Miniprotein binders against b1l550. Designs and how they scored, part 72

Target 1, 279 residues: b1l550
Amino acid sequence: MRLPEELLERARDIHSEAPSHRIKLDRVGSFGLKVPVEFKGFLLLAEADVWVSLPEGRRGVDLSRQVEAIYELSNPPKDPFSLCREAAISLLEKLNYADSSGVSIRFDAPLQDGESLKYYGVEISSIASDEIINKIRVEILGMTACPCTAELIRAYKSSEIAATHTQRSLGILEVSTKAEHPDPDKLASIIERAMSSPLRTYTKRPDEGGLVIRSLSNARLAEDVVREMIHLFLEEFGHLPEDTHILAAVRSMESVHMHDIYAERSFSLDEIRKEISSH

## First folded at step 9 (miniprotein)

Design ku5
Fold by ESMFold2-Fast, scan of step 9:
Formats: C-alpha cells, structure tokens, sequence
Structure ku5 (fold): chain B 279 residues (1-279), chain A 83 residues (1-83)
C-alpha cells in the first residue's frame, strides 16, 4: 500500500538539496532496465540504460522521471533506434537541470542467412548535449585462416589448397554520427564479408565442407580483416557526414596460441579520405 | 552549439488526434531530412514538438512545419520557445 500523499508536505525534497560536495556528475541514471523492442519483425527483450548529467548544486536525480521517459515511449514496442533517440530527447525535456542525457539499448539481433537464423550483438546509444550523437556498435563472429601457415604447408605439400589453422574471430564496427544510426544488418554484412568465411548456426555436411574450403582459400591476417572492413564500410557508408567517427576491430581467438590477436583502427571519414587520397 | 526549441500548438479539440498523427509523421520526415532530434507529445490539451540540432536546420524545420499546417487549412495558435 502507498503512503498518503499529504506526507509530501512534511518530507524534504532530497533531490533538490545541496550535496555534501559541490561536484558535477557526468552520468546518473537507471541502468539495466528491460524493455521490449520491435526489430525487423521480431519482438525482442532488450536492456536499456538511461542517464542525465547532474549539476554540482543538486543532490540527486529524479529517477522516476527517467523510467517514465523510456517506458511511456516503449508501449507499444517500437524499433530500438526511435526509442533510443526519443527517450534521450524526452529526458532533457523532463529534467530541466540536466545539461546532457543519454540512452543505451543492447540486444542480440537475428540475422537470416538462407534457411538458418543466427544472431549478432548490437548496442546503440543516443546522447544529447552540445552535440547530438548517435552511436552503434555491432559485433559478429566469423572465421579466419592463417595465411603464413598456409604458405608453408603449400610449399611442403605442393597443393593448390593449403591446410592451415582456422579460428573464430570477433569482428567489431562502431560508428558515432550526427546522422541516423546506420543499419546494423549492413554493418554485420561488412564484417562477415571481410572475414575468411562467415559462421552458421546450422549446416549440412556438404555446406560445412564448403565453408571450410572457402576459409582456407581466403586466408586473412587480423590486419587484413580490419583493412577490408574499412574499405567495405567506405563503399556502403561513405555518404555519412565527414565528422562521423568509426572504430573497426577484430579479435582473433588463435587456435595455435593460448592468447588472442587483436587489431584495430579508429578514424573520422575526413581523416581516412585524406589518407587514402595521399596513397 | 546545438539549438533546443519547444513548439507548442493549440488546436480545436475535434481535430487534435488527426493533427497529432500528421505532425508525428511530418516531424519524423523532417528530422531525417535535416539531421534533427524531434519529439512530438501532448500535454494539457496542447501538441508540443521538442526539436534539437543545428540552428539553421532547426529554423528550416520550424518553417516547413508551419507551411505544411497552412496547407491543411486547420486553425491553430503557436508558441516557439528556445530552451
């Protein structure tokens, strides 16, 4: 049962009081909220974080208004991109003391490939402040094959298709932009095309053999994968604003080592165009 | 820096639901066109649009919203406030 609302007249407004120390906080909010979202025909359970900045003179944030902002916009379920952007905007409207707001939504995205359904990781954010920034991070597993070992075995066996070690590799593309979030399926496609071969949830034996042969015939270093991801990204998304910032990375779970290999490059569209033009 | 604007519309109650759906669609289209963040909501019988972005883009957004409402021939009162 709820306490009588008349008690609010006697209760101190703790949130509006001066804090013990006059220190600004960058992010104060509700984290780990579960929200339904509609993504490309699927109803998914996503996790959301919502936050605002807190000025040095205010003790606390009105957390109930943060939850209200996202839950009102999530019924009925809508696409996570609209939810993310609209909730960030709503937080600034509802909490007038905040200089910035943010919303992050995470989920596993279904990806249809032939008759199979597989999943990749998506995290999106919208942050409103002096700059309004939309961010998306896509992670998907693929397969890589070592070209160095392939060359040694090819020389030894005189084979057209050399044996080599293969491993699962995690490809990562992260985009920060003032434009709308890029389509995550296209980002996932870029990552998979940069790999030696994609992975599947289900394959019949002949199809499995084909994936292995593809991987062996298309051996790539982690460094090769990152460069190819950047090249493919520019073909698909070179139209984004020049100040768009991208991170491309791959983490290869090397089957012949007890450690992983990692390669990455961060850049703005303006920066990478100048670099490529000079070569 | 970004410009933040609240646009408040008062419409005859009988037209509010139809106009609200129209403004939601229009705001979505213009937000994509100009790279703006837009929220359309109802409060105290008023339709409000909260828009954030580049100052020139915000100004063009406001201009186009008002032009489209004039084309529909509905009567309204409008307040535009910078936040």
Amino acid sequence: as target 1 above (279 residues)
Amino acid sequence: SMKKVRITFTFDEENREEVLEFLKRLARELAEKYGLWVLVYVRDGEIRIFVIGDPEAVDKFIEEVLKELEKRGVKYTVRVEEL
Scores: ipSAE 0.006, ipTM 0.368, lowest interface PAE 10.1, mean pLDDT 83

Design ku6
Fold by ESMFold2-Fast, scan of step 9:
Structure ku6 (fold): chain B 279 residues (1-279), chain A 83 residues (1-83)
Amino acid sequence: as target 1 above (279 residues)
Amino acid sequence: SMKKVRITFTFDEENREEVLEFLKRLARELAEKYGLYVLVYVRDGEIRIFVIGDPEAVDKFIEEVLKELEKRGVKYTVRVEEL
């Protein structure tokens, strides 16, 4: 049942009223929206959050204007980066009382792996105020092999390729920048190249054997993987603004322990360049 | 404080797509030049430009957009609204 729109003439405008307490709110919005996006030739159903700041003198936000902002820009489906940035800007246009706006979009990104698909996690955001900050987080599983056990087995009079334990490791790269979002496929590639070997959705026995030999020949500590990820990131994305902030991390699900090993480094491009040049 | 402006253009139907691509490119160039945040989109047959930033920079942006359209000799109507 649809009530007559004429009733709006008699109803109070609740959102425009003064609140019970004059307190500014940082983020008020619509969370968990489902939006279609086009990513690298795939049509995906992504999850989106949209929000704006709410001034101390205003009771509520026009939630319908927020939903309108993102859905108008999502039909037809477009790339999630343009959608994220454009929707954040559109929110400031549609809700003129807001000092800032933001949009976050999450999805599993398909990655071609021969005749099959594998996947990695992506979360992007754009926050608009007197500037726009773009943020992207990529997470992908890879394989690591322990160099310590490898060296011990080699000392026991083994072959040049020593036996050691291998495990799944989750690699994480997060980038916050005033420039456009980095390409997540390139971030995922950096993570995989830093690992002892990538993981696959489907392998035949010869391919599986090759993956194992690769990991054993390229044994790396979690600390080694983080350092390599940073090195590869600087080679690929060193052109970003100096105030770009990066988080590089690895969580290794140790096959010989009941616990995980975690290694992390956060830095700005300016900071890391000075650090590397001092060595 | 930051200035928010919506510029609404109406063009003849046959020229709209070409002009839209031109305005998107021009807006991108000027946004970078003046440190502005710009969105170009189509709604109800109109081309709209939302621009936000420093008031002086926003005014220069508007001036240059209109100047470039005049050079192009395209017939249009324009409405400029401060939000």
Scores: ipSAE 0.030, ipTM 0.473, lowest interface PAE 6.5, mean pLDDT 84

Design ku7
Fold by ESMFold2-Fast, scan of step 9:
Structure ku7 (fold): chain B 279 residues (1-279), chain A 83 residues (1-83)
Amino acid sequence: as target 1 above (279 residues)
Amino acid sequence: SMKKVRITFTFDEENREEVLEFLKRLARELAEKYGLIVIVYVRDGEIRIFVIGDPEAVDKFIEEVLKELEKRGVKYTVRVEEL
């Protein structure tokens, strides 16, 4: 069932009317859209949010134009980075009253894990105005082992391999830059290398024992992991623009506590280099 | 102070794919050169370029795109709209 198009000529254009209060809104949009994307040879289902700024003199946003913008660019499926950037720019063309726009795309990224796959979280965004800012957030689980308990057990009973508690820890790297989005696989690799050991989708007993021994031999505090992530990030991505902003964080799901431990550091490339060089 | 312009091109069908790749490459080079935000896309058989930035830089971008197309001897129709 469709209503006659003749009704459009008689209906008021509510969105173009003056609002009840002359207040600018920063972000008005369509959230939770399902979009297919092509990522490194995989066809994945992603979730997207699209939005624009709304000036103080306009009552509403043409939400159907937002959905049109991203769907025109997503068929056929393309890489999520180009989709994110191009859709944000397209929104400013389709909704000319907006002075800024944004698009966020979230998906689980496959990563080769022996003969199988494991998955890590990716969220990317592009915010367009008189410049474009690209943001990427990568989250991946790894394993950490407590060095404090290892020392207590070593003091209690001498052992070649330290006994201690291990837990899953979530590593987080977020990058905001005027350059293109960093490769999420490289960000995931940095996080895993900073951990006591990576996690596997599946493993046989000998391999499982090896991961545990690796973790125990490489015990790290959440604070140690964050510092190592920053160090590794600077080695891989130190050539990004100096005003690039990074968040490095670890949330350790402590196996011996009812609560988690969290450590983080936010910085710009300019800020961190001055800090490191002054010490 | 920012200028927004939509440039719409119509080309002969046989050359459309080659011209599209040329314009995508040229737009990337000029966007970097002039500090502009640019997107190139196809809609309804037309090639569209949407460019945002400083007014003088946008005008130079448009001038260079048209100049490069003339140098290639490509036949086209063009519409330039300020948004």
Scores: ipSAE 0.164, ipTM 0.649, lowest interface PAE 4.3, mean pLDDT 86

Design ku8
Fold by ESMFold2-Fast, scan of step 9:
Structure ku8 (fold): chain B 279 residues (1-279), chain A 83 residues (1-83)
Amino acid sequence: as target 1 above (279 residues)
Amino acid sequence: SMKKVRITFTFDEENREEVLEFLKRLARELAEKYGLIVMVYVRDGEIRIFVIGDPEAVDKFIEEVLKELEKRGVKYTVRVEEL
């Protein structure tokens, strides 16, 4: 049963009290909220985290106002980009002691894959203060084939047919920008095009054979994939503000090892242009 | 230093939808002009504008919004609250 509201007048306001130690906290909030979102014609169940900064003189945050901020904006369901941005701004209005706020929304994004669907991971964030920084991270699996082993087998005296080990590799693109969130489908496309071949949800034997042949004819090191991802990113998104920050990475689940191989590069658009032009 | 302001408008019910669209367009234009974060929304039958940014820019934003509403001859009440 519901307790009488009159008790609020007699109870201490714990959140407004001074803390035991006068220390500022960077992120305090409600994590793991379930919210519906509308993404490219699909109604999806997403997971959201919402947070604010907490000043050194305040003991706690008003968690009910955080939940209110995102849930009021999520009914009816809307696109996750608008929800992310608007909820971050709303948090600064509802929690006036906060200097900054943030919202992250995670979901599996559907991609049409022939007659079926495949899925890739998306996490978007908006962090608000006196400016808004929008972040997006896309992760999608693809296939890589080892060029070193391919060359060795091709050179082998008893074999004319090049063969090599193939493995699933996770491609990652993360973008932080003052502009609006990049389209995650375009980021996923960049990752897949940089791989030896994409992966499929469903293949028949002839199609599976073709996919393997494509991978073998396009053998790439993890390092090659990262460089190609950066090249393709600059072609598609080079128009973003110069202070845009990008992480491009590949984690290759090596079929011949007990461990993974990892390659990454972080850069700003300003930084990478200067590097490329110094040739 | 960051300044946060909530502007609350009450309009005649007949004009609310038209004025809301006008304020959304104006707010977007001025936010870009002054480098501000702006959100326009409806709460409890009132149109609210929440604006964040440089204090001088925020003050100019508020001045321009009120001036443009006065030019349109729109009847309203307004409450401006610094957060």
Scores: ipSAE 0.369, ipTM 0.792, lowest interface PAE 3.2, mean pLDDT 87

Design ku9
Fold by ESMFold2-Fast, scan of step 9:
Structure ku9 (fold): chain B 279 residues (1-279), chain A 83 residues (1-83)
Amino acid sequence: as target 1 above (279 residues)
Amino acid sequence: SMKKVRITFTFDEENREEVLEFLKRLARELAEKYGLIVFVYVRDGEIRIFVIGDPEAVDKFIEEVLKELEKRGVKYTVRVEEL
């Protein structure tokens, strides 16, 4: 049921009024919006958050204009990176009182895995003010194998046996940059290559055996995986602006413990290059 | 402080697609030169440019866009709004 538009002429514009307290708010917006996106040939249902800054002299934001900003740009569905950047810019145009805007879009990205698909997590953001900061976070599961237990078993048996425990580990790469969003498939590839082995959606016994042997032959601590991810990241994305900020992390779901192991490093490209060059 | 400006262009329909591609390339070049955020889009048959940044840089951006259009001999109507 739609009320007559004539009521808009009689009603107060609450959002444009002065607030009870003159306090600026950093993020005010619409969170948890469902948005279709096209990603590498797939039509996916993504979840989006949109927000703007609210000045101290304005009581509220125009929520309908926030939803318009992203939905106008999402029909027909387009790639989530362009959608994210363009919607953030559109928010600043549609809500002229805002000094900054942001859009986050998250989805599970399909990756071909033999005759099946596997998925990895993607969250992208664009924050616009007098510059645009693009952020991407990629999470993908892999396999790690413990080198410490491998050495103990080898010593115990007096042989070259690489028996040890294996577990699922979650690799995380987060990049914040003034350049375009990095390709998430490349970030996922970096994470998988840093692991003892990638995970599969489906394996038959010979392929499963090969996966296990690969993991055992490439045993790595969570700390090793983080360092390798950073090394591989610099090889692939070292061309990004020096003020690009990266988080590399691994959460290992240790099969011999009731708890997880976590390792991380945050750095800027400028910082890490100076650190490496000092050795 | 940042300055936000919307520039709205109306061109004859026969030239609109060519001019749009030209303005997208020019805007990208000038955005890099002046350190500005620029977004070029079409709405209601008009070409719009939304530009954000330092006031002096924004003003130079507008001047150069208009000068380049004059060099191409394109007839247009322009509206410049500070947001």
Scores: ipSAE 0.218, ipTM 0.697, lowest interface PAE 4.2, mean pLDDT 86

Design kv1
Fold by ESMFold2-Fast, scan of step 9:
Structure kv1 (fold): chain B 279 residues (1-279), chain A 83 residues (1-83)
Amino acid sequence: as target 1 above (279 residues)
Amino acid sequence: SMKRVRIEFTFDEENREEVLEFLWRLARELAEKYGLIVLVYVEDGRIRIFVKGDPEAVDKFIEEVLKELEKRGVKYTVRVEEL
C-alpha cells in the first residue's frame, strides 16, 4: 500500500525544521548502498556511501534524493571513478542547503594472475566543496623476507641463498589530489614491485619455488618496502599537483612474532621532493 | 529562493593550470564576500564553476569573475547555464 501523495501537503517537513541544537554536521547521508560498477571490463558489486554537509539551522537531509542521485548515475553501470565524481557534483548541485558533498565507493578489484585472478582492495572518494578532491586507497598483499635473519643464517652456515623467514605483508598507498584518481592497477603494481615478491592465487610447484627464491634474493624490511613504494610512486605519478598528499604504508604479519610490524610515511609531493633534493 | 548557475570556461591548454589556480582563489574570496557556495572543477579540459546562493550575489559573482579574467588578458570562451 502506498499512501496518497496529497498527504505531503498536510504533513510537517521534518527535515527543513530547526534542530534541537544549532550545530553543523560534516557528513550526513546514506551509507552501505550496493551499486554495480564496471571496472576494467568487469561488472562488480561495489559498496557506496553518499553524504552532504548539514547546516546548523536544518534538522535533516533529504536521503531519498541522495539515493536517487547515485542510482540514476549508476544505471547503466559505469566506471567507479566517473560515478564517484559525478555523484558528488550532482549532490552538491541538487541539495540547496549543502556546502559540501562526498561519495566513497569500495570494491575488490580483480587483477590478472597467470590463468587466474587475484584481488586487491580499492576505496575511492570524491569530495566536492570549493573544489573537487579525489582520494584513492589501494591495499594489496605481497611477500617480504627478513634480511636480518638471512645474514645471520648465512654467517652461521655459508650459503649463496640464505634461509630466512617470509611473511605476508599488506602494502597501502593512499593518494589525495585535485587531479583525476590515479589508476589503481598502477598503484597495486607499485606496491607489488616494492615487495620481496607478489603473492599468487594459484601456482604450480616449480613456479612456487621460483617465487620463494625471488623473495629470498630480494629480502626487504618493512621500512625498505615503504621507501621503495615512495620512489616508484614518484617515478609514475610525480606529475600530479604539488599539493597532492600521499600515505605509503606496510603492515608485515611477521611469521616469527605474535605481533605485526608497521611502517608508514605521509607526505605531499612538494615536501618529499625538497627532502630528497636536500639529502 | 536560491539561484544556481553553472559556468564553463574553455582556455588554451598552456594556461589551464595557471588560470585554474587563479579562478579557485578568486572564487573562494568571492564566495566568502557574497555568502555563496562555489565549486570549481575541471571537466573534459574545461574549467567549470558551480555557484549557488542569493540571485543578486550570484550575479555579482559572475560579473566579478569575468571582469578579473578580462583584466588578466586571458583568451577564453564562456558558457553560462542557470539550473
Scores: ipSAE 0.396, ipTM 0.799, lowest interface PAE 3.0, mean pLDDT 86

Design kv10
Fold by ESMFold2-Fast, scan of step 9:
Structure kv10 (fold): chain B 279 residues (1-279), chain A 83 residues (1-83)
Amino acid sequence: as target 1 above (279 residues)
Amino acid sequence: SMKRVRIEFTFDEENREEVLMFLRRLARELAEKYGLIVLVYVEDGRIRIFVKGDPEAVDKFIEEVLKELEKRGVKYTVRVEEL
């Protein structure tokens, strides 16, 4: 049963009232919205969060206006970058009390993998305040092979191919910038190129053997992968504004341990250039 | 009671970055001075400013931005839209 719509005209406007405590809130909004997006020719189901700041003198936000903003801009489906940016701007414009707004969109991005597809994780956001800050996080699995164990086995009277343990490793690149979002396929490519080898959705036995040999011949520590990811990132995206902030990380799911190995580096483009040039 | 305005500037490409930095600084100063919410961003090679707040404060913001640009002798076209 629906209550009569005319009751809304008689009800108090709770959101416009003074709160019990005069405290500003940084993010108030609708989280976990399902939104269709168009990404590189694919129609994908994405998950979106939308929020605004709430001043100390106002009890609540207009949640329905937040949902309307993103749904209006998502019909017909469009690319998630434009949707993210336009929705953040729209929220700031439509909600008089807000001094900042933000939108994040998450989805699994398809990547061509021979005759099949594999998927990697993408999360993008746009935050509007006195300017627009765009953020993107890409996560993709690859393979690493341990050079330490390879060296020990080689020393143990092996003059052939060195054997070592291999494992899946998760590569992570996160970029915050005043420029447009970097292309996630390029970020995924950087991660895969930094690994001992990429992973495949589907392989036949000869291809699988080749992948293993490639990994063994290109053994890398998690620390090596992070450094290579940073190097490759600077080659591809060194043109971004100097205050662009990057996180590069690898989580190696060690096949010989009950625990994972983790390596990361956060930096701005200005910081890393000075560090590299000082040597 | 709140006034909301979009301002769109078109500048020569050579000067856009310097003008953008100048406008961001000026907008920040005026936003604090007049209690305004101001967003400065670039769209399709144009500088866009969104401002909202008290009508008199918004009008003063627009006037001061235009005066400062005139002092700099920068050539531009401007479009002002009230939302």
Scores: ipSAE 0.403, ipTM 0.800, lowest interface PAE 2.8, mean pLDDT 87

Design kv11
Fold by ESMFold2-Fast, scan of step 9:
Structure kv11 (fold): chain B 279 residues (1-279), chain A 83 residues (1-83)
Amino acid sequence: as target 1 above (279 residues)
Amino acid sequence: SMKRVRIEFTFDEENRWEVLEFLKRLARELAEKYGLIVLVYVEDGRIRIFVKGDPEAVDKFIEEVLKELEKRGVKYTVRVEEL
């Protein structure tokens, strides 16, 4: 049902009123919006959150204006990085009361895997205030093999191929920078190369055997994976601004335990360079 | 009552990144001084400044930014657009 527009003249402007309590809110907006994006030749359905800051003297935000901003920029579909950045800037420009704005976009990214595709998780954001901060988080599964059990089996009975347990491990790289978003495919590649082996969408017995042998021959602790991810990240993205912040983490879903193993390291580029150079 | 302005600068490429850092620092200082919301960013190879707040404060901000750039002797083209 559509009510007469004449009612707008009689209705209070609730959003512009003073609130019950004079408290600033950091993020107020529309969350869980579905938006189409174009990513490396694929048309994908992404999920977006849009928000702005709300000053202590204003009761509410104009939610319809927020939704209009992102939808205007998403039709026709464009790459999620440009959409994220442009929408954040647009929100700050259009909403007079806001001193900051932000946009996050989440989707599953296709990655070529032989003759098939596999998928990894991507979440990007852009936050606009006195500058623009771009953030990206990439998550992809790989395989790890336990070096401790391999060593015990070698000590027990020598064989040409060490036996040990293998498990799925989730690798995570998160980057916050004043520069453009890093290429998520490169971040996913770094994670996979740090693992004992990557995972495949489809394997036949000979290919599956090869992955297992590769994993067993490259056994790595969760701690090893995180250190290797950091090393590979510095090789590929060491040119980013020194105040770029990185989180490298791995969660190993241990096949011999009822619990997971987790390892992480957060750092700025400036911090990690000083740490490495001190040795 | 709120005034919104976008300022777009085109600089020679050799000077762009040094000027960007200078403008970010200057904008932060002036934003605090005048109680303004100021965003400095790069788009299509040009430096953009978005500023919003009280009209008189916005005008003083623009005046001081241009004055400081002239003192540095940097060659630039500027476009000022009221939103």
Scores: ipSAE 0.382, ipTM 0.788, lowest interface PAE 3.2, mean pLDDT 87

Design kv12
Fold by ESMFold2-Fast, scan of step 9:
Structure kv12 (fold): chain B 279 residues (1-279), chain A 83 residues (1-83)
Amino acid sequence: as target 1 above (279 residues)
Amino acid sequence: SMKRVRIEFTFDEENRYEVLLFLKRLARELAEKYGLIVLVYVEDGRIRIFVKGDPEAVDKFIEEVLKELEKRGVKYTVRVEEL
C-alpha cells in the first residue's frame, strides 16, 4: 500500500526539527545494507554500513538519501574500494548538514588455492571529514604449531622433527591510512607467510602430510607470528605515510586448552621505525 | 527585504572534495552566527551554495566565505547570482 503523496505536504518534517537536547551525534546511518561489488573478477554480495555526523541543532538524518548514495554508485557493481570512497563523498554532497561521513563494506574475498578457492574476510571503510581516511581489515585462518611442546618431545625422542600440537590461528591485519587502501590479497599473503603453514580448502592425503610437516618444521608462538607479520608488512608497505596506523594480531585456537591465546600490537609507521632502529 | 543568493564554485577536481568539506563546515558556522538559511550541495560537478536571509547578513556571509578560500590559497572561479 502506498499512502497519497499529498500527505507529505501536511506532515511535519521531523528530521529538520530541533532535538530535545542540543547534542551532536558522531555516527547516524543505515547499517547492514546488502550491496553487490566486483572484486578481482568476482561478483560478490557485500554488506555495507553508511553514516554521517548529525549537528546538535537537527533532530534526525535523512536515511533515504544515505541509501540512494550507495545504491546509485553500486549499480552496476564496481570495485568495493572505489565504491567505499565515492559513497562517502556522495553522502556529504547529498546531506548538506553533515560535517563527516563514512562507509564500511564487508565481504569474503576469494583466493586461489591450487585448483580450488579459499576465502578470507575483508572489511574496508572510508571516513570523510577534513580529509579522507581509508581503513582495511583482513582476517585469514592459518596453522600454528607449538614450539615448546615440539622441543620437549624432541628432547624425549632426540628426533629432528618433533611431534607437537597444531591448531587453527586467525591472523588479523588492520591498516588506517590517508593513502589508497592496501591490496587485501597482499595483506592476506603477509598473514599466511607469518604462520607455521597456510590452511587449504581441500587436500589429498599426501598434500595434507606435507602441510603438517611444513607446520611442524616451522613451529611458531602467537607472539612470533605477530612479530613476523609486522616485519613482512614493513617490507611490503613501508612506503605508506608515516602517520599510517596498523594493528597486527593473532588468535590461536589452542588444541590443548579450553581457551584461546591472543597476541597483538598497534602502532604507527613513525612509532615502529623509531622502535626498531633503537637497541 | 530578505535576500536570496546562489553561489557557484568551480575548483580543480583533485581539490573539490576538500573544499566541499571546508565550505560545509564554514557555511554552518556562518549560518548560525548570522541567522541565515544555507544549503551547500554539488550539482553538475560544481559546488553550489544557496543562502537566504537579511541582506547585510547575506553579504557578510559571501565576504567571509571568499576571504577564507583566499586564506587557503585555493584556486577557483566563482559566480554569484541574486535570485
Scores: ipSAE 0.000, ipTM 0.313, lowest interface PAE 13.6, mean pLDDT 83

Design kv13
Fold by ESMFold2-Fast, scan of step 9:
Structure kv13 (fold): chain B 279 residues (1-279), chain A 83 residues (1-83)
Amino acid sequence: as target 1 above (279 residues)
Amino acid sequence: SMKRVRIEFTFDEENEREVLEFLKRLARELAEKYGLIVLVYVEDGRIRIFVKGDPEAVDKFIEEVLKELEKRGVKYTVRVEEL
């Protein structure tokens, strides 16, 4: 049953009314929308959040207008970076009262792994105001091996390759920039290269042995992995604007503990260059 | 009461970066002066400016942007669309 449109003329326009308290809100919108996206030849189901700022004098936002904006741009499916940017701009243009708008899109990205695929997490955002800020967060699992235990076992057994505990570790790179979104495959590659060893979807026994030996020969603390990620990031993306902000982090799911180990560093490109050049 | 306008510029590719940075600075100054929301961005090789606010302020913004570009001798084509 559809109610008569005549009721819209009689009903109060609640959203345009003054609120109970004159407080600005930073993000108001529709969260958890399902949208198809085309990513590097794959059609993927992504989740999207769309939002706008709400001024102190307005009670609510037009949520239907937000959904309309992203819907118009997502059919047919297109790359998530263009969708994110274009939808954020469209929201700012369509909603008179908004001073800023944003769109976030999340999906699992396929990555070629021999003759199979593995997956890593991607979240991209575009925020429009007096400028466009693009954010991307990449998360991928890798393997780390403990150098401390390796050293103890090496001393005990006088082995060239010391036994030690290994564990899955989650590597995280988040970039906020006025430039285009960095390529997530390159960010994932940086994380994997910083680890003791990447993880595989499928390995035959000889290949598995090789990964284990590689990991043991490249034992790294979470702190080591973060520093290596930053170093590799600067080699690949040092050309980005100086005010680009980066978060590099590792969460190591320690196989010998009931708890995780975590290491992180946040920085701007300007900040890290000065730090490195002073030493 | 709010006026919304999209301005699209086409410039020679050799000058595009310098003009973009100039327009971003000018837009920020004028946005503050007139109390406007202004976004400068690049789409498909063209510089776009979205501006919204009070109609008279929007009109003055557009006039000053075009005047400053002409004063600097920048060659461009422009499309102004009211949303």
Scores: ipSAE 0.416, ipTM 0.806, lowest interface PAE 3.0, mean pLDDT 87

